# Designs tried in a protein design chat: VH-VL binders against Uncharacterized protein 5. Part 1

All scores and structures are predictions.

Target 1, 153 residues: Uncharacterized protein 5, of Haliotis asinina (Donkey's ear abalone) (Ass's ear abalone) (p86728)
Amino acid sequence: SNLQCKIAGGGELIPIRTPEYRAWVPLGEVGLNVSDSKVLIFAARSCFGAHILLQNNAEDFKNAVYEIVIGGMKNTRSGIRQCVGCKFDEWVKDKALNCRFFNYFWISWCGDEVWVGHGYRPPHNRILRYKYENQPVINAASVRSESDTYWAL
Positions, changes and structure headers below are counted from each chain's first letter, unless a header gives other numbers; antibody chains are not in Kabat numbers.
F stands for the ipSAE by ESMFold2-Fast; E and O both for that by ESMFold2, at different seeds; each is averaged over both directions (binder to target, target to binder). V2 = 0.75 x the mean of E and O + 0.25 x the DockQ between their complexes.
[cut] marks letters that were taken out.
The coordinates of atoms that the task and the answers printed are left out; those that the model quotes come from them. Centres of patches stay.

## First folded at step 4 (VH-VL; framework fv_livmoniplimab)

Design b10 (from v9 with heavy chain Y103W, light chain L96Y)
Fold by ESMFold2-Fast, scan of step 4:
Structure b10 (fold): chain C 153 residues (1-153), chain A 118 residues (1-118), chain B 107 residues (1-107)
Amino acid sequence: as target 1 above (153 residues)
Amino acid sequence: QVQLVQPGAEVRKPGASVKVSCKASGYTFTSYYIDWVRQAPGQGLEWMGRIDPSGGSTKYAQKFQGRVTMTADTSTSTVYVELSSLRSEDTAVYYCARDLYEWGFDYWGQGTLVTVSS
Amino acid sequence: DIQMTQSPSSLSASVGDRVTITCQASEDIYNYLAWYQQKPGQAPKILIYAASTLQSGVPSRFSGSGSGTSFTLTISSLEPEDAATYYCQQYDDFPYTFGQGTKVEIK
């Protein structure tokens, strides 16, 4: 309730579409700057595979701080990894996404831990937590998906 | 830079075993799977299996189950494939490849030619 | 096992030609398909992943399309260096499987 970490955006959700694993869509290019933020709340409608990249440098899509996967492996698990496309450092069984309806999620990188949860009320319904000692500063974020995905960010 | 280094060639007699190495460098060894793919002379690519270097868990193609073993040594960043009960039809180039689930196999070793002959 | 069928098995074309190679999966693999190029005596090199995403450093004349069970690799304007065998590969389910390959020769 007294969360001091700034939530990205102005409360108005920006509609974005990522069709079937195209190039990363930088959130800064669609009007959402996360450089002074520590929490992202969003919604996604997708059959599977919604990916969020947390980056130190907005132009670097390979050496990211984290890649967070929601509903990966055909909507059977969600996980956190410190590299794009590598094995998960932390994961959970989770049928997170829905082909027909938007579901809400939140990601927090406040402090030296990254947390992921269902819903729009962090820290409620946390599903993942991973600690990264001396975590690099997160200045940018990008999204991509494995299937045709509609976002509200 | 990412590199996967394999020996050039191995020669064995029918019925013997061969163990082929793949030494990784230029990335965090335990963060990616390594797959083994073979190719008989003049033929296509055949997937043999995958290993997780962090825990040693493996997935093998049914065709090789019972005579293939994949192992990883994290102290030397090296993955091995061992194939037993060798037959002449096992003569092939054996490749190791770095496995990215969403990105396919992005880096490959140069291959080891295993020749099985009497 | 998921069977991957490529067509044609081989083709011969001139520099500047548009070349199309097709790959069919025996069941729905979504977009979990990669295309590889292999030149004689060399290891395969990845061209495309996720059916349509071009690997960094691969020339823009290469493109991939398709989803589900039907996929296409296109070379929009064939160059001499493109003479090679091309393979599709599904990575949706184990065992991973490759197509039989398409040999592209320059006239």
Scores: ipSAE 0.048, ipTM 0.674, lowest interface PAE 5.8, mean pLDDT 88

Design b15 (from v9 with heavy chain R50W G104P)
Fold by ESMFold2-Fast, scan of step 4:
Structure b15 (fold): chain C 153 residues (1-153), chain A 118 residues (1-118), chain B 107 residues (1-107)
Amino acid sequence: as target 1 above (153 residues)
Amino acid sequence: QVQLVQPGAEVRKPGASVKVSCKASGYTFTSYYIDWVRQAPGQGLEWMGWIDPSGGSTKYAQKFQGRVTMTADTSTSTVYVELSSLRSEDTAVYYCARDLYEYPFDYWGQGTLVTVSS
Amino acid sequence: DIQMTQSPSSLSASVGDRVTITCQASEDIYNYLAWYQQKPGQAPKILIYAASTLQSGVPSRFSGSGSGTSFTLTISSLEPEDAATYYCQQYDDFPLTFGQGTKVEIK
């Protein structure tokens, strides 16, 4: 169960806004350290395109371990890739986001797999699963969005 | 304001190398790829490759592999493309363009006309 | 490599006309397609990305549609400043590839 691994943030949610389409916001700079965690639970209110970067090095935004896209391509797909902006390694049709309401999501990198799901109860409602042999240690995370997005992390 | 500034023109003889610069300003240089695209006079657009300024990682089109090198200098926010063993068919305008793959080429340099002639 | 083919290669139309340009990919590229406008002596300018998303600042008379292998760019009411060459581009897989271009001229 992904619930056996440490969840980032200790239960308080930090409000963040990404109004700029392309700049990454490092979570460490807004008070959320994921270096000792294996699960991230968050909420987002967005019309489309919520991106989460899982990083080995906090200052490297392109050569990340994973880029996870929630509601990409105008809120029609979600996916996992091992590089920023390249072809997805795994994706699913998914109208994940809503312009008017916060929806919850979780990401787990517990063990040697990355899992993604809807809601705030991992591993329930898992939509994506991908295995990375010899996965690098994930020490940092950043967020970015394709549209004006409000986060609770 | 986002800007990508390139020199206007370069002239080289066949067999020589040319190194074209692209100076970025108005954004976080290491947060975006820079791609190079060329266009021969009166012809279409041809992708050459991209560079990641944050780590120096590159991807080149197979056609240019072995002749092209892309580099980035983060201290000056400048990207370079170097093309060696120049032929007359390398005469083209060489553009740099800012890239996030899901948002392709939102800003372009004005282009550098490279002329290869004897 | 993914081949991109545009049709027509050129067209002439009058101000106020509806203009449609098509673009076909040799493989399924989902919606990883952009459209660019290029005027003589200038760098290309992005109009549309993700097949149908209009770039900020681009007039609403431009629209894109399609997914998979077949895509269209539409100018709902042609204006004089729209005389240019238009390119489609796939960004689903490397190498990134462009269509051959469609030249739009005003009669």
Scores: ipSAE 0.007, ipTM 0.541, lowest interface PAE 9.0, mean pLDDT 87

Design b18 (from v9 with heavy chain L100M, light chain F94W)
Fold by ESMFold2-Fast, scan of step 4:
Structure b18 (fold): chain C 153 residues (1-153), chain A 118 residues (1-118), chain B 107 residues (1-107)
Amino acid sequence: as target 1 above (153 residues)
Amino acid sequence: QVQLVQPGAEVRKPGASVKVSCKASGYTFTSYYIDWVRQAPGQGLEWMGRIDPSGGSTKYAQKFQGRVTMTADTSTSTVYVELSSLRSEDTAVYYCARDMYEYGFDYWGQGTLVTVSS
Amino acid sequence: DIQMTQSPSSLSASVGDRVTITCQASEDIYNYLAWYQQKPGQAPKILIYAASTLQSGVPSRFSGSGSGTSFTLTISSLEPEDAATYYCQQYDDWPLTFGQGTKVEIK
């Protein structure tokens, strides 16, 4: 209802699992293309550490635009960074994830800022906001996790 | 390519201070923490502390609290560790290392051998 | 402080042998564990992070396993260049701590 930009996947959720901290799972390879989208709405069931990579190129994990971490540092913070594994550019205290239940999240790169929030109604319940000057085009996204994680994307 | 460059050696007398440098290149200096780890001859690795190059915030191991100071100079992309009131047991190779969240230390300097002798 | 205990302290093995090194944490560190290789006169080099994830460029004969308090580094088929001291490191809580090291020598 308050969405200003296209949601990835037409609003349908695709189930995937990342059982351990291994390779990134490109969303394009599981049927979700974000190349013409500006909003991703998803759910995750995880004890800690759900990572979303926003990429210019689907096969380039080194020159990612953003790594967004939900429930990092043992489910104690969520943050945005412009490199994989570097310091957060912005973060908040956030016990975002749950081992037993799916929690909903949204990520928006509509306009000139990246926003992250809880729930399935962007822009409500925003927890993070970051502005990247001369942001590269986001054409792909990938996920991985620090712990056994079930996704609905 | 990521590089952390340190001087090869420093010699000091007991009671003096030593300041070891670590010059970073090949990445955005302020995007990663830098940790300092020392290794006495024939011994294992010992963590000394961490610095945030962007804000200068530090965390030190309690063993070194009051004797150690870590600083960063963003204009030269250089991190320093200074250890005061040197004793012979401070003789060690001092390494700087790039600290990544959940990845440990992915790049290390070549180390500086600090010798404390009379 | 979280104590990291490695076993054995040293071992001698032949080229082609399977080598196993263990690391025990005094409390639960989840998967916040890295393994490093250090050759004489050199800085340590990271092999494994997040307990089981192989660093890019590290040979596939190296593998890590474990979670919580018990961790293992395995070299499936020892090569001459693997003669080194291996360290585990927890990065779960301050201060960061290393195991005492395991020296691997080739017979």
Scores: ipSAE 0.062, ipTM 0.690, lowest interface PAE 5.2, mean pLDDT 88

Design b19 (from v9 with heavy chain L100Y, light chain N31K)
Fold by ESMFold2-Fast, scan of step 4:
Structure b19 (fold): chain C 153 residues (1-153), chain A 118 residues (1-118), chain B 107 residues (1-107)
Amino acid sequence: as target 1 above (153 residues)
Amino acid sequence: QVQLVQPGAEVRKPGASVKVSCKASGYTFTSYYIDWVRQAPGQGLEWMGRIDPSGGSTKYAQKFQGRVTMTADTSTSTVYVELSSLRSEDTAVYYCARDYYEYGFDYWGQGTLVTVSS
Amino acid sequence: DIQMTQSPSSLSASVGDRVTITCQASEDIYKYLAWYQQKPGQAPKILIYAASTLQSGVPSRFSGSGSGTSFTLTISSLEPEDAATYYCQQYDDFPLTFGQGTKVEIK
């Protein structure tokens, strides 16, 4: 269960801002360690294109375990892919983001499954699920965005 | 490393069809779109269309609609473009390119020169 | 269709010069623009994607800027190996379209 898997952050909310199409911001460098966690709950205020990278190696931004895109393609879809910038393995129509208000999201990588949902109560409002056996260990996470984005992580 | 390999030159008469292959290696074939771009001698680049190798879904430029067919064979990691009812103005180098979705065309085949003459 | 217009169509410059070429889209494409370099007899090579992001392995003298309808590619200090034709490409909407190309020659 997602409830049995550790949530990252320990109660602090870390404000991060990512401008459009800049370098990935490693969450470890801004004080959020995900190496012992299996669930991330966050909020984003963005017109479109909030990207979360789940990585085996914190230094490897190209060969990530997963890239999760919230409100991609000008805020029309959200999806999961096993490579950065490639075709989605799973996606849904989803006007997920708002440039005036923060919306909450959660990501769970507990076990061999990656789940994504709206809100702050996993596993409620799940929108995406992608399952493998023996997925690589996720030791790091990073964020990037297509448009100027404000995060609370 | 990533490679897209195309055959050499082809010669066809007007009204015939040509089918050009593009063999991919060095990456997960079904994770990237493949686009076809042609270039007439001394001219610029012209986009023809795009194929999703995982499901075979395609998107063609309107000017080629009805004459172009793109297909993919996952067992050989090969994409094809077939152009029918050939005209002399179809003489061009035909390139396949890996479509990195949001990151442009990051790898290109070496091109196949198709000459259409009577 | 979205028309992409490049300026100039050709230019001649000396090694060490700063070279700027421009690309104009007929509609707002945000940052969905790439720049390619093509040398005679070769396939195009990507230099920049998302208007301003340098492709890994491309020399830092290349840079891109712009958003919406107006874009530029800059070579900060021209080298002999930079003699080529440069193309912009929008990938915001279908059909994907290229500019007509800018030929850069070394004096």
Scores: ipSAE 0.014, ipTM 0.619, lowest interface PAE 7.0, mean pLDDT 88

Design b4 (from v9 with heavy chain R50W Y101W)
Fold by ESMFold2-Fast, scan of step 4:
Structure b4 (fold): chain C 153 residues (1-153), chain A 118 residues (1-118), chain B 107 residues (1-107)
Amino acid sequence: as target 1 above (153 residues)
Amino acid sequence: QVQLVQPGAEVRKPGASVKVSCKASGYTFTSYYIDWVRQAPGQGLEWMGWIDPSGGSTKYAQKFQGRVTMTADTSTSTVYVELSSLRSEDTAVYYCARDLWEYGFDYWGQGTLVTVSS
Amino acid sequence: DIQMTQSPSSLSASVGDRVTITCQASEDIYNYLAWYQQKPGQAPKILIYAASTLQSGVPSRFSGSGSGTSFTLTISSLEPEDAATYYCQQYDDFPLTFGQGTKVEIK
């Protein structure tokens, strides 16, 4: 039931590239506003390490609500954490990314839980779920990566 | 602001044990691993191991296995490294550092000089 | 263990010079490499993580490059406050290991 959970992205709207760990690329600055959304659907082509930051304040990259890592640790796991670079609150063994092909992913923060899954059909193929008690409002999102990554947002 | 606070110095006799503390503040203590790194006078950095403050899981460098114990006290946001059977070669500055995995060690304590003598 | 070897072990340069320090890993560590600066009597401070990403607050004259087994730290225009020992560190596999350090002195 995504009747109350507005979707941002779609995996075919906005192409961007993050060559490797650089500055965060705010999605608002590339034309994707997530402030009224509760679900992000995107695609990524990468050998490893696609990072999505969910933020209360678009200018604050340090104290994010969540950092979601897709295909981290050399494309061996994906995880959710409440801070940049801290231990995963939840993680799973997951060879999520591919150097040659775009794979689709969705992230949902509808209903006071953050969920992550493969594909473009939430809540199907969910791989991660975490509940943050008293979760701050998510008003912005940013991306960066550990390796040369092509995104379709 | 993030701080890791350590005592300045400890002195021990050969054969004794030393327990060095590292008190964390300015962040959620259980969200990050803490690593211990030592540096003998005039020498480079040597990794000793890490601890998960939330679960108490540890990983030690094989060189210290059997002599080192790392612990965490979540009520005081303090991690400890204890090294037993001290030798003069263990004289070093012992640093704690916050471990951000793929982002490296972003904050370090000021170090505790452990001197093993007499 | 993964051995990290730095070159040179020491160097002396003038203010305004471009300084390059290299770090070699004994096996492929991808981009799981950090650079630290240590001044006498102080704890190390991180400069670069993931081989090439500048830590917030670190001056832009510092940069890192490389992947796999060969890595470089560059100071584009040396300042007096840059006199320090620089260490590379791999964090790909346990035990974590550091290079032996490169001492940078100002002429």
Scores: ipSAE 0.041, ipTM 0.678, lowest interface PAE 5.2, mean pLDDT 89

Design b6 (from v9 with heavy chain Y101F, light chain L96Y)
Fold by ESMFold2-Fast, scan of step 4:
Structure b6 (fold): chain C 153 residues (1-153), chain A 118 residues (1-118), chain B 107 residues (1-107)
Amino acid sequence: as target 1 above (153 residues)
Amino acid sequence: QVQLVQPGAEVRKPGASVKVSCKASGYTFTSYYIDWVRQAPGQGLEWMGRIDPSGGSTKYAQKFQGRVTMTADTSTSTVYVELSSLRSEDTAVYYCARDLFEYGFDYWGQGTLVTVSS
Amino acid sequence: DIQMTQSPSSLSASVGDRVTITCQASEDIYNYLAWYQQKPGQAPKILIYAASTLQSGVPSRFSGSGSGTSFTLTISSLEPEDAATYYCQQYDDFPYTFGQGTKVEIK
C-alpha cells in the first residue's frame, strides 16, 4: 500500500509541453510542488525520450539525485541514473511511449529507493528499481525531453 | 575539460605482456564506463572490452578472453588494459574511450602504439 | 557476434557533393548505432549516436538515419576537412562491433 507515501499534485493533472532538447522545466514553476511528496503519477505523449529529474535542490540541475529516462534511445529503453547523461544504474528494454496517445507512468521515492512503473496504480507494473545508499532528500523535480512531448503531471 | 591521456608508444618482444594506461580527468571517473578499442596499422577498429570503474566489473570480447585484463584505479582516475602472450599481430594503436552507453563513445584517448617485434 | 557491413569501402567525391555511406547489421540492433570519423593519425571522433542524433559541435551537414538493420550516414555538402575514414558501431549487444570503415577522399 502507498497510503504512507503522499502522491504529488491536487488530483488534477497539469498540462505541460517540452520541445525537443530544451532546458529543464522545473515542476515547481508550473504549479506542481513535490517537496512534501514521495510519489509522482503522470502521463506523457511522446515519440521518445521523456526525462524526469529528481533533485535535492530545485536550482541545481547538475547534482541531481536521479535522472529517470522513459523511452530513451528512440523509445527502446528506460533507465535510472544518478547523474544526467551518465551510464544507467538500472535499465530495461522498453517501448514505453506513444507518439499519438498518452501513456501513464509512476515514480516512487518512498523510502530510500526509487521505483518506476507503467500505469497509474503504484506499485503495479514496476519496471525499474534502484537503491541509493544514504539517498539525499528529494525536494524538487524537473522534466525535459528528446522529442516534442506533451505531459499531464 | 574532459581528457583521456595515454602514453604515445610501448615496445615489447613476442611472448611478453604490455600494460597500457589511460588517465581520465575533467569528469566523475566512476560515473562512466571505459572501453578499449584497438586498430592494427591500416586496419579498422576492433572492440576489446569494457570496464566499470565504480566496481571493476568487466566485459571482454571472446577473441581476447584469457589474454586480456582490464583494471581501474579510482585514486588516480586511471584505467589499464593488459594483454599477455603478445604476437606480432597484436601490433596496433590501443585507444581508451569513455562509454556513455546510449550516447556512444564521446571522448577518446589519443592512442598508444604498441609494437611487438623481435 | 553482430556483423556490421559498410558500403562502399571507399569513395572519391568533390567538394559540395552529397555523400551517402550505408551500414548493415546482421541482426536487429534497434537504434543502438553510432557513427565515427577518423582522420589520418588521429583518434576517432563521434558524429552521431542513437542512429540519428547529432553530437554537439558536429556540423549540421552530417546526418544519420535508419533503424533495425539498415543505417545511413549522409554528408549533405562535402567539405575538404571531411576527408577521413567513417565507421559505424553497434552497441546493442556484446561484443560491440564496428563496420570495416568507409574511406572518403576528395578528388
Scores: ipSAE 0.013, ipTM 0.623, lowest interface PAE 7.8, mean pLDDT 88

Design n1 (from v9 with heavy chain L100R Y103W)
Fold by ESMFold2-Fast, scan of step 4:
Structure n1 (fold): chain C 153 residues (1-153), chain A 118 residues (1-118), chain B 107 residues (1-107)
Amino acid sequence: as target 1 above (153 residues)
Amino acid sequence: QVQLVQPGAEVRKPGASVKVSCKASGYTFTSYYIDWVRQAPGQGLEWMGRIDPSGGSTKYAQKFQGRVTMTADTSTSTVYVELSSLRSEDTAVYYCARDRYEWGFDYWGQGTLVTVSS
Amino acid sequence: DIQMTQSPSSLSASVGDRVTITCQASEDIYNYLAWYQQKPGQAPKILIYAASTLQSGVPSRFSGSGSGTSFTLTISSLEPEDAATYYCQQYDDFPLTFGQGTKVEIK
């Protein structure tokens, strides 16, 4: 089932930058289509607050399937929520990000669970896991951040 | 459409208690905190506390500890704030607000004026 | 408690003017700051969150800036409907606290 969980991209990381709390940047618009994928591996350099939106519809930023927050609340926690800006359904204490260098992360939505971990080797170093009953199909992803953030996607 | 609906004005005597309701609609009730904020006539906004409707866990401002109780009823999508041992200084408009945790309060009830006088 | 102090307490300006309101936190709150607008007899309405992010549906003449302890709300070109009291709020730590408010009146 590991071989059936396709990783987005294909090896060449796409550099993008998100300034503090601007509009969502759809990954499809920067050349990364996640519609056939179940795993995203990325890197981020940020003082705090890297947000990844997993969407049923690429045009819909309001009714997301998940918002995943890496290093939120001043880089003190990471969490998963079923809506943008609501309470975390799952969260963990986590100084995930670094202002000076890139850290790697992975997100998996294979099956009916979403998993999040540190590094570039899923499912190693998992920090979050949430099981969603009746999970909508994830066809798109977008990124935004709380602070000036550099991404490699 | 997200709405938070509160009752009309309430009048109480000093020493009594008041319980103000806030009925939520248009979103998943348990996915957001609800905070209570009061405003005395002509004064600024004062945070009273927060409730998690999914489990009923609460966080209160120390000033109100021992006098305030917040509860949630998921069957009616309603949050309550109860303030006991009322004083004239508790005269205020009491607002409920939907708390986006990391992004401030995006929807507010219309407010309930509670007047405490003899 | 984190003390929030706004300046000025009130101002009077003409339609078309650039209006600036400042908010100072007694300690570092990063960007965990929101701005609200309140018209007489009405509930507050959120304008800005995360210090600089404009709430959906809020006119682009409103903007926020700042981080740490010093924050600014700017109305680039004042409109008649902007007459209101404006509040900053920190949501970094409990208890959540508001500034005392800035009343904006139209000349």
Scores: ipSAE 0.022, ipTM 0.652, lowest interface PAE 6.8, mean pLDDT 89

